# VH-VL binders against q89xp2: the designs that were tried, part 54

Target 1, 226 residues: q89xp2
Amino acid sequence: MTSPCKHGDRPPGRHDLVFVSPAGWRAMLDARDDLAADSLLARWPKMRWPTIRRRALPHEATGVALGLPLPPSAGKKRVALLVEIDHVASVARPPSLQQARAYAPRNWWPTLDRLDGLALRHSVDARVYGSLAWQSLTGLDYVTGRSDLDVLFEFRSETDIDRFVADVAAIETSAPMRLDGELMSADGAAVNWREVHGGASELLVKSIERVVLLDRHQFISGATGS
Short names: E, the ipSAE of ESMFold2; O, the ipSAE of OpenDDE; V2, 0.75 times the mean of E and O plus 0.25 times the DockQ between their complexes.

## First folded at step 20 (VH-VL; framework fv_polzastobart)

Design w5 (at its last look DockQ between E and O 0.55; V2 from the best seeds 0.77)
Fold by OpenDDE, look of step 20:
Structure w5 (fold): chain C 226 residues (1-226), chain A 118 residues (1-118), chain B 107 residues (1-107)
Amino acid sequence: as target 1 above (226 residues)
Amino acid sequence: QITLKESGPTLVKPTQTLTLTCTFSGFSLSTNLMGVSWIRQPPGKALEWLASIDWDDYKYYNPSLKSRLTVTKDTSKNQVVLTMTNMDPVDTATYYCAREHYWDFDYWGQGTLVTVSS
Amino acid sequence: DIQMTQSPSSLSTSVGDRVTITCRASQSISSWLAWYQQKPGKAPKLLIYDASSLQSGVASRFSGSGSGTDFTFTISSLQPEDVATYFCQQYDSTPWTFGQGTKLEIK
């Protein structure tokens, strides 16, 4: 009987980092020859690198759906994984801007610092995902000259979202890279910040469970129906 | 059948370099998830991991001994070689090589006692 | 480095008794833990991997449990051939480290 792994304080949400137990990795590697055949994938658990929580695919079996992005040197493949909940060893938030800064190109530093300051002023929790996050997590080269900075902005009920995204846009004007990212409400529902900044009346809202069009005010007010 | 066997000198003088060879059969270091590790055990003491080499020629060293250790592999000969410089009497121990399949040491050599003495 | 502390350092029990050995890690290692048996003059033998998985060919009287920092190795019914030193080992992060060992004897 495999003892269930004690996972973190909360179920993993979209964009959360998920560390898989050794038994979980072994089970996956035994079941999928394609994983074991890839040298980097075989190394992934050895290096204790995390996976990322993703939405389930249509008709995917019951479990915790995880993703694993390979770096450009490995063809930028996105590997879909599925594990049992008992094989979730721990869950973590994505890296903060501060944590990821040391792994970013130096010309990105001013933008990162400005975003960090902005987030602090608005009481927004800012996290990094995408290429910079994985570069910081693995030490492998993920960021290229064409890479975007992907930021997750977790806002609160008191956050002036319109002002916030306007300020993000202002920062982008002097940034050496494109600023991509999502605004995430407390319930885990998220929208691309550019949609909000664009003034759309309806927003494409993504959660771990579904993708829906939602009225702008409903999203901002936290009435996402989840 | 999986086997590992350590070979090399059993007596080394202080400051000299120890070279040990692990010859194995029943598996290949060209196979993903395969590795070979060196572990030593002083008489009556606990086990200490020294170094590891895997299928992709990645090398791992115990940080406390890194400056003294080198591990290499010859996949065609099914051999892994460990060198340890500046040997001291405190390095007297039984040295083991072991297969690392996934992450655990599932097969071990019989070990070779190396004595460091003037 | 992650320190592994075993308890007890030595144990003397009777045939048929239940034996319990504990291993504590200085920090969380999830389930990246193995248990080995070493008989005098022999190499260690893997018994348990990934904290609770029984190695192929190992008797079912051996078991492991735990996660995080606290782990337990159990022999449900001690046999004469089980006289040995037992070690835990973490492989969560380098350097991989072993416990100091538990010497098991029969009264």
Scores: ipSAE 0.899, ipTM 0.958, lowest interface PAE 0.5, mean pLDDT 95
Fold by ESMFold2, look of step 20:
Formats: C-alpha cells, sequence, structure tokens
Structure w5 (fold): chain C 226 residues (1-226), chain A 118 residues (1-118), chain B 107 residues (1-107)
C-alpha cells in the first residue's frame, strides 16, 4: 500500500508509518505480556503491519516512540511501543487519498475525489491518517459513522495556501463527515487547516519535537526555521 | 519436547485428492503466535511452502496452489489437516508439517513422501 | 513472488575452514530471513532466524548477517558434522520462498 523508504531517508516524523524489524517485534513480544496475550496485538507483526510515530513521553529518553492504534472493536486505544533505533526497518508515508478510497464508506467517495483533484491542481501531496488510514492499512473496521476524514496536505513552496484552504472549506460544506486536516511543510511542521482558513495571525505549529506558536507569514513562507 | 508427524497415503493416483494429517505434541495451537505450516520438497528440488494455519484460525495459502488447498485444525486433537485436490505427478514430493513460532519454522516433522502415479 | 538466489550452488572445503554462503532477494525483505540446514533424508533444521539471530541449541560457529536484499551465512570453522545442504528462506511476504540450496562437502 504505502511506499516504504529505506532507513536514512528522513527520521520518522508526525504521521509517518514505521515498520518494525522481526527482531524488534520479537523483543517487544517477549518482554511485554500485554502484547503477547492479546490475539490482535500478536497478529500485528504476523501481518507485517506498520506502527505510527508518536511523541516520546518524558521517561522515554532512548529509543523510538511508536503507537499502535486499535480499532473501535478493540476499545479504540493507542498501544504505546518503544523500540531501539536499530529495530526501525523502514519508514513510509501515510496512504494516499487514492490508495485509501477503496476502504472508505461509499458516501465518502465524492469528497475524496474532490480533495484528490484539488490537491493535484495545487501541487499538494494529500494523504490520510487516522481511522481511514488504519482501515486501509489493515482492512480492519476503524471508520464509524462519527469518524472524521483526517487528511495530511503536504504543500510546496509555490502552493497558494490561503486559496487551497478556502477550496477545502467549500468541499466540506457538502461532505458527509468533518474534514480534519493538517497543512505540512517539507520539514514536517504542521498546522490545522482551520486555523489558516479562520484567518488567525498566529498558528499553532506542530512537529515531532515541539508545539510552537508562529506568525502566519512565518509558517507559510518558511515553516519552523531552516 | 516438541514433535510433529505427518500421516496419510504415500501413493496417490492422478486427479485424486490428497489428505495429510499433522499430529503434534509439546505445544498448543491455542497459544498466541503459534502456527502450523505445510511445506513440500520434490526430489532434488527446493522447498515450496503450501499453507499455514495460526492460533486464531487465520489461514495462508500459496497463491499458485490456493484453489487446490484447504488447511484446517482440530486443537483438541493437536492436529492440522491439509487437503490438496487434483493431484498430478508433478506434486510428487516429501510433505512436511512445521511449527511456525512467531514467523520462522523452528520444528519440523520427519516428512512423508507422497508419490503421484498411475 | 520474491525469488531467493543462493551462491554458490555447491562448495567443497576443508575441516577448519571458514565457509561463506550468500543469499540475494529479488526485492527488499528487511531482515525477515532464516537459514536452515538439511542433511540427506532428514527435515530441515532452523539455524538462524531474523537474519542474524542464532537459534537455541545451535553451535556458535554458525552466524548470519545482512538486511534488505543481500544476506550472508557463515560457518567460522567447518566441522565434519556440518556436511549438509544449507538454504535461506524469506518470510517478509507470501508466498514464503526458499533458496535452492548450497550443498556443502568436505574435501
Amino acid sequence: as target 1 above (226 residues)
Amino acid sequence: QITLKESGPTLVKPTQTLTLTCTFSGFSLSTNLMGVSWIRQPPGKALEWLASIDWDDYKYYNPSLKSRLTVTKDTSKNQVVLTMTNMDPVDTATYYCAREHYWDFDYWGQGTLVTVSS
Amino acid sequence: DIQMTQSPSSLSTSVGDRVTITCRASQSISSWLAWYQQKPGKAPKLLIYDASSLQSGVASRFSGSGSGTDFTFTISSLQPEDVATYFCQQYDSTPWTFGQGTKLEIK
């Protein structure tokens, strides 16, 4: 489904999928009875399914902090994992809108098609995260009648972001779900699209390391720095 | 101690259905991360994986043979059964069952040679 | 299907020598790879799992290394009881596939 990349391309950032090596999985399963005793968590490595990068907790000074979001039928929680860097086999981008489409409810398809077309017209790389992403990656039922469509919009230097978010808002007016989305710069810093559409002069910018308040102009022009 | 043993016919005619039983001891197929796989080896050739069945009844089949294969388990008897339809002389091989713990084949049966001929 | 290509197909060497066998996958398999030993008339025996981890009860002269597409199996000092066919197996994606084997003999 998603294109895994070799270790060394880029450190895993927000929303990146992380594939754990067999040795890494074996070490975690041997050390954690809660993983080994749960049939779905034991199934996860058997299916070679990825995990998701998360922000480290204060006591997680070494290793790579990962999450494993469970479907609603399993209580809809994120299982926290911590793996040694040598056990990160590869990192991949989240599924594209096009890859995820077949796994979405049918009444979502017109919205997905419009978003895909909009993203192409603006040279935006549009991907899904959240429930639709995990439904497309695993085939398990994650999407419910209350689910948001979580979209990651990776923009380029030429992207007219203000125009883009206005068009996203227009698409949402007839969408059967809430569009929850982030605009992400090439360096992995992201802001909620509604903050930009709402005209906020300062934006809450998120990266894997921190959350910082930046001027709208600073984010659009240069994102979190160099 | 962990053991697996294959049983079933050693001579089968073309077009017949082969049924092989793997009887094992020393582990339970109810234990998470446990599976049993069927692998065959034609004389002098490489091993070929056929099918697997896991603790949670998840089943895998070699896509090239999927229409001919069925794998089932009976946890109470410590048995896994492989059924392979429409046998042909090219299917002549030693058939093994093996325990899959995590994802590698760590214990194997001794194998049973199945000859397909008229 | 992922093809596993082993080199060499056969090897004849002396007791005490270092033996090296290679296995190449047709696409990346990360480290989802095992090495097996098979003696005539016997079932395969697992030696190395996850590319480099030694199976319990296996002699320490056996080792494995590699990730991605290129893998190496080594016997540090060949013993008479090591005469066998050795083969790799990938378990990254179905169908699980095996190398064709390397027959190891003593001169």
Scores: ipSAE 0.797, ipTM 0.911, lowest interface PAE 0.7, mean pLDDT 90
ESMFold2 (binder alone), look of step 20: mean pLDDT 92; pTM 0.937

Design w6 (at its last fold request DockQ between E and O 0.51; V2 from the best seeds 0.78)
Fold by OpenDDE, fold request of step 22:
Structure w6 (fold): chain C 226 residues (1-226), chain A 118 residues (1-118), chain B 107 residues (1-107)
Amino acid sequence: as target 1 above (226 residues)
Amino acid sequence: QITLKESGPTLVKPTQTLTLTCTFSGFSLSTSLVGVSWIRQPPGKALEWLASIDWDDYKYYNPSLKSRLTVTKDTSKNQVVLTMTNMDPVDTATYYCAREHYWDFDYWGQGTLVTVSS
Amino acid sequence: DIQMTQSPSSLSTSVGDRVTITCRASQSISSWLAWYQQKPGKAPKLLIYDASSLQSGVASRFSGSGSGTDFTFTISSLQPEDVATYFCQQYDSTPWTFGQGTKLEIK
């Protein structure tokens, strides 16, 4: 029997979208009555909506830890899932700013465009997560008047991070929403961009494996040990 | 035992509206992950999915036929009704209702042949 | 729409033979695929779901494999009662679509 998992796909990292196989969904729905009891959750697989890769909790040593957020209309509940690796059908990166733009409030468009331009100039790959991402992925209403824009900035070794975050901060001054997000190194380690911009000597660095405090220079240089 | 049965007119004139009823037993449309779908098959041709309705009254329609299709359920009667407007001879087919459990059609009615003719 | 293409359209084999039918999707559908058997004058019967899971009550000689775009349905040892048309169906995205069918006969 052919495993639903496509062998050769990269393992999902933080913020990656994970599509679960029908067998995987069936297994979860069978095992968890709380999923089946919620109409939106029960319908989730049929709509072919993704989950998001999350860090595993200590008791989740086996499997792939996933999450899915319900929209505000459903109480903003965050559902934790755990699937076998063989039930990972495919992995995708979060939506780009361009992909998500059409789903964003119109007053967000100037900020999105500025961030997109900034990312391009600095050779940074910018992706969205949080409410805007899920709004774009599901078509459901996730973004509210209080929503932040969550952006993942994947930087490279040549990226002037200090200049980049300064420019992000500058964009935020005219933005109709708060700009949250992370700077992610090539190895998947990430830090909140505001920590970097704040000039902290130590940064709270998050990876799929661990959360650690690292020296600012170590993080920027890519020496995160992950 | 799960059973489904299609009922309705077997002859429809062009431009008229077809109304089919699926009466089922052995399961309930109040049960999560359960739905009922309508599928048709022209004589000697492949199957074509038309519409589906689930336990939460969520409706799915074939986009190519959406403007002509309406599906409703009466959970208390264990019935699902399909209406299809502006029937044409090309719509002549055996029409099936089937239970959708999770995502597959695991039980089917016997089907009813609907002929569209002047 | 996702097109499902079956191969072959028809085949004639002998009792006891291994039968293989292929279904190709126009785009990746992961494992969101089912196989049905339809005998003349009868409704389709579900045999395989989720590409490779055997439906309860179905004979073990039936199996399915594949993921993505290419799927295979297999009868390990053809029996006389297996004469039918077989269909694949994707339920990855609406509209749910079926293959054109494979008519299986016995020589």
Scores: ipSAE 0.910, ipTM 0.962, lowest interface PAE 0.4, mean pLDDT 95
Fold by ESMFold2, fold request of step 22:
Order: sequence, then structure tokens, then C-alpha cells
Structure w6 (fold): chain C 226 residues (1-226), chain A 118 residues (1-118), chain B 107 residues (1-107)
Amino acid sequence: as target 1 above (226 residues)
Amino acid sequence: QITLKESGPTLVKPTQTLTLTCTFSGFSLSTSLVGVSWIRQPPGKALEWLASIDWDDYKYYNPSLKSRLTVTKDTSKNQVVLTMTNMDPVDTATYYCAREHYWDFDYWGQGTLVTVSS
Amino acid sequence: DIQMTQSPSSLSTSVGDRVTITCRASQSISSWLAWYQQKPGKAPKLLIYDASSLQSGVASRFSGSGSGTDFTFTISSLQPEDVATYFCQQYDSTPWTFGQGTKLEIK
């Protein structure tokens, strides 16, 4: 594993990495011939790579819904997994911008450095998800010439979100890629940074449980604790 | 029904290259999640993992020995071959091959003692 | 490299006694751990995999428990045929590493 986060007590939420126990992997491999028959899918537990939390489907009333986002060379699809809670060994945050930097195309480095500096100035925890995250976690080729930079900005109560997104917009004007950034509150609810920067009065708020439209002030007040 | 057997020289001189063959029966290295590993045990000491090769040709090497080790397989012959260069008297050990299924070593060969001496 | 520290290094006890052997990893290995038995002059034999799962064909008096860094191997009632060296092995990250072993004898 390239840069896994340490095990923690936090329940798995949106974008969280979930490490499945060996017993959990063995149970899934024994129950699902499609996992065992595909070399990449069988390789996944052999590499101790994490999975990603996903929204549960209606029939998945028990257990933890997980996914494996495959690289473009494997058809670029997400394989659905369902694991019993007892087989969740640990939960980790996505890779930090700093951890992922070495795995990004070199022309992305200035943008990553500016975002990291911005996050430090605003006391924001900046992490990656999507193609760069999985490239850094697996070493497989996920990032293409048309890939977005998927960044997760985790706020705490004191952050001026409006000022932060204005600074993100300034960074993107010189970036070599589209910035697909999310602002995430401590409880795992997230919005796209562009909706906030664009002045939208209603925001599409995503969490592991649901997707809802909230008034801008409802999200910002809840996210900052004001 | 699953068996593994190590074969090769039992005496080598310092600086020589050791080549060991693991011949196995009762399973195939084409089967998903199956691998073969080489592990050694110096007299009276702990086991030390050397190298592994999996059904999908993925190879693992102990980093402290990686420059000296090569592992290959021939699935049609049910064989895995370990090559270890620049042998030294400290490499004197019993060498085992073992089947890895999923990730544990569930079947082992009887081992072969390799002595490195002038 | 993950160091695996076993305790005790040797143990002498009576037939019928409960035997406990511990293994500590230098960092968390979740439950990526196995226990092996090795009799003199013989190859190791897998007893417990994934920290607590009993290998097929292994007597039910053997058990394992633990996760993270601290693991326990137990023989509920020692039998004469259990005289051997027992050792743990982590398979969380390479290099795979083994404990030094616990020599078990009957007094």
C-alpha cells in the first residue's frame, strides 16, 4: 500500500477508504466467482488495497456497501461489494494532497502545491479522491490526459467557506486540469465547490445516506457550526 | 493429496549461484489466488520468507535479498524455480517451498538443507 | 519490516493444561496472521489462519484470537502429540515475517 491512512474509529462515510479483514475478503471470494475469476479483482485483497464506501442499494439493508473503482485499462467500472460490519478492519481518510503528489502528472504539481498551501492557510484538510487517489493507492494507471483533479476539502467550524472557494477559483484559472472539488463537513455531507463559488442559493448536498437540496445558508451554517 | 518437493544441490561454495526447484502435485498455479513461496530456516533460527510467485505472475521478493533472488514458474510442469546469487555461509539453511492459497502457507514441502561451505 | 515478538520463548507444562502463547506485532496487522506448528525435523503445519480461523483437519483444542498488534494462541487441553515449536506469521505487508517460536514441552 502506497500511503494508507492509519486505522481509526470513525464510521465509514463518503469517500472513506475501507480496509476489509482477511476473513471478509475470503468470505466474499468464496461467495462470488466473478471476484475470484478476474485476476485484477482477485489481486485486490492480495495487495491489501482498500475499498471505497458507496451508497447502499435498497436490497443492501445489512452490511457496509463498498466499491472497487477499476482503472481505465479494465473498462473503468465500479465493482460493488457488500461486507458485514464485523469484517471492516479499519477506515482511513483518502490520501492527502501531499501523499498523492508524487503520483500525479508533473504538470499538475504546481496546482497541487498551491492547493496544499491554501488548505494550510485556511486550516482545511485537503485530500484527493477519484483517479489520482487510486493511482496513488494502487500504482495502477488511473489518471489520463482528460482526468479531473478530484479534491476533498474537509472543513471545521471556523473556516470561511466563501473566501476559500474564491481562492480555489483563482488557483483553477491557471490549472492544467478541471478541478472537481468538494467541500465536506465533519459529518460527511459534501457539496461541489463550484456551486458555492457560483453563488447558487440551493446546493446539492451529498452524504453517504442521501442526496438533498439545501439552502446555501443551511449548509454553510451547519458545516461551520454557526 | 497436495504435495510439494524441493530439489537441487545440497552443497554449494561461497559466491556460487543456488538454483532450487519446487515440484508440486495436487494443485495448479493457474488457479486464482494460488501461489508458491520460498522460505528458509537457518539451523535453530526463525523462518525467513524469500520470494513468492502467484497464479497471475505477480512476484514478491524479500527487499533485503531482492538483488540476489529470482523466482520463476512453469505452470505446465508444476514447477517453481528459485535462483539465489552470491551464496555465503550465512545462507546455510533448510529451504522450503510452500503453497500460498489466498495469503497463508497451507502446505509445505519437506525442505532441503543447503550448506554453503568452501 | 514488521517484527513479530512471541512470548514465552519456551514453555513446559502438563498434559491437560491450558496453554497460552502470545504474539505482538510492531505495528497493526489487522487480522493478517497465522499460527504454525513445527515438530523437530519436520516442515511447519498451518493451524490457524486469519488470526482466529481453524484450518481444516486441525483439532478443535487449538484456537487463536486477537487483532491489531496483540494475538493469542491457545491449546485448551494439552495433549502429548502437541509437543512442538509454535510460531506466528504476519501477512499484512512484505516482507512476510515470522515470530521466533515458542518451544512447548511436557514436564
Scores: ipSAE 0.818, ipTM 0.927, lowest interface PAE 0.6, mean pLDDT 90
ESMFold2, look of step 20: ipSAE 0.805; ipTM 0.921
ESMFold2 (binder alone), look of step 20: mean pLDDT 93; pTM 0.942
OpenDDE, look of step 20: ipSAE 0.899; ipTM 0.958
ESMFold2, fold request of step 22: ipSAE 0.807, 0.816; ipTM 0.923, 0.922
ESMFold2 (binder alone), fold request of step 22: mean pLDDT 93, 93, 93; pTM 0.937, 0.937, 0.939
OpenDDE, fold request of step 22: ipSAE 0.908, 0.908; ipTM 0.963, 0.963

Design w7 (at its last look DockQ between E and O 0.53; V2 from the best seeds 0.72)
Fold by ESMFold2, look of step 20:
Structure w7 (fold): chain C 226 residues (1-226), chain A 118 residues (1-118), chain B 107 residues (1-107)
Amino acid sequence: as target 1 above (226 residues)
Amino acid sequence: QITLKESGPTLVKPTQTLTLTCTFSGFSLSTSLMGVSWIRQPPGKALEWLASIDWDDYKYYNPSLKSRLTVTKDTSKNQVVLTMTNMDPVDTATYYCARERYWDFDYWGQGTLVTVSS
Amino acid sequence: DIQMTQSPSSLSTSVGDRVTITCRASQSISSWLAWYQQKPGKAPKLLIYDASSLQSGVASRFSGSGSGTDFTFTISSLQPEDVATYFCQQYDSTPWTFGQGTKLEIK
């Protein structure tokens, strides 16, 4: 479904999907009594569904920190997992808007189409995360009547970001859901699109390793790489 | 001790429907969160996976044979049943049932030879 | 469908020899691969799962390695009871598919 990262592409980071080897699944599930008897978690490796990269906690110095967001029917919890690097089989980018469309509620389709067209016009790579991403990856019911549309906008140095976010805001005015999205630079650093649209002088910049405040011009211009 | 055993007819005429039963002991699908699969082996040829059924009644079928196959289970009897329609002499094979976690088949039945001949 | 190709198709060697059998997948299967032993008239027996994990109760002279598309099965020192046909099997995606087998005999 989603393309794995390869040499020359952006390194794996926030929102990247991680596919775990069979040995990795056995190790993770067998080490946790609370997980070993869970019918839905037992289904996960049988369906070859991915996990998601998360920021490691300080005591997780070795291994790869992973998360597994469960659907609302299972209580909307995220299962925290830790796997050895040798058990990472592949890494992939989140689903594109185009890939996710078929799994979205039909009343979302006009908004998804407009966002896809906008992304094309601005040379932005638009992908989904959150509930729609997991619904498209698993077929399980993640999207509810209260769900946001979570979009990852990967922009380039030539992108007019201020114009882009103004156009995103225009699309939201007629959308049936809240647009909750991040602008991501080529190095994987990301900010909430509303902070940029709102004209904040400093932006909360998130990466897989850290969260920092940066000057708006530094992030938008890419002068510091984040 | 974990065991599986295939039972059913050993001789079937062309066009007839084959029904095979896998009876197992030493584990329960519902408590072990495992699956049972059917695999066949024509004489002198490679193994071919046919169908699988999991603890939660999730079913898988070999796409090339899907229109001919049905797999079901009876948890209370520890049984899994395979039905294969429109048998042909090329379907002559030894039929196995096997237990699996992720389709790594760790326990197999002894197999039953099914001959399709007029 | 993922095709599994084994090499060699047959092998005749001496007790005590090191035996190597290879299996190649037509596309990446990560490490979703098993090796089986099958003696005439018997069901297959699982030896190796997840490409390199030894099944419980299987002798330590058996081993497996590899990931992606290229996999190797090894018997470190052939014993008389190891005369059999050996198969690889992928379980990355449906349909689950098996190699054509390698017949192993003692000279």
Scores: ipSAE 0.676, ipTM 0.859, lowest interface PAE 1.2, mean pLDDT 89
Fold by OpenDDE, look of step 20:
Structure w7 (fold): chain C 226 residues (1-226), chain A 118 residues (1-118), chain B 107 residues (1-107)
Amino acid sequence: as target 1 above (226 residues)
Amino acid sequence: QITLKESGPTLVKPTQTLTLTCTFSGFSLSTSLMGVSWIRQPPGKALEWLASIDWDDYKYYNPSLKSRLTVTKDTSKNQVVLTMTNMDPVDTATYYCARERYWDFDYWGQGTLVTVSS
Amino acid sequence: DIQMTQSPSSLSTSVGDRVTITCRASQSISSWLAWYQQKPGKAPKLLIYDASSLQSGVASRFSGSGSGTDFTFTISSLQPEDVATYFCQQYDSTPWTFGQGTKLEIK
């Protein structure tokens, strides 16, 4: 009987980092030859690198669906993993802009700093995901000259979303990279910030459970139907 | 059956370099998730990990001793070699090689006592 | 470095007794922990890996539990052949470190 691992205070949501227990990794490596055959994947648990929480695939077995992106040097493959909840050792939020800054190209620094300041002014919790996040987490080269900056903006009920995304767009005008990212409500539902900025009446809302079209005002007000 | 055996000098003078060889059987360092580690134990003291090498020739060193340690493998001979420079009497210990399966040391050599003395 | 602190440093018990040894890590190591038995003049022997998994061929009287910083090694019924020094080891992060050991004797 595998003792349940003490995982975080909340179930892992989209973009959350998930650390898998050694027993969990062992089980996966034993069950999947494709993981063991890849040197980087086989080494991943030894380096104590995290996985990322993803939505379950259609007809996927019960468990915690996780993803693992390999760097460009390893073909940029995305590996799908599935673990039992008891093998979740811990959960963490993605890196903050401040945490990731040291791992970013120097020409990105002004943009990162501006976004950080903006987030602070609007009481938004800003985190990075995508290439910069994984570069910061692993120390491997994920960011290239074509990489976007992916930011997760967790907003609050008092946040002026329209003003916020307008300011994000303004920052992008002088940025050396494209700014991608999502606005995330407290319940974990998220929308691409560009859809909001574009003034769409309906938004493609993504959660860990589903993808739905939702009225703009319903999303902003937190009425996501979850 | 899995076996490991340490070989090398049992007496080393201060400032000299120690070279130890681990010869193993029953497994291969061409197999994924396999590694060999060196661990030492001073008389009556705790164990100390020194270095490891895996099937993909990745090397891990104890940071406190990194400047003095080198680990290499010869997969065809089923051997792993550890070199440690600038030996000191404080380095007197039983030196073990062990198989690292995944992350745990599941098989150990008998160990070889290395004494550093003038 | 992660420090592993074992308790007690030494223990003397009777045959048939339950033995409990604890290991505390200086920081959380999840379940990246192993327990070894070392008899005098011999190499360590792996007993428990991943905090609670019993190594193949090891007697069922040995067990491990815990996660995070606090771990427990248990012998349900001490046998004469169990006289040895026991070590915990973390493999969460390099350098991999061992506890100072617990010397187990029989009264």
Scores: ipSAE 0.897, ipTM 0.957, lowest interface PAE 0.5, mean pLDDT 95
ESMFold2 (binder alone), look of step 20: mean pLDDT 93; pTM 0.943

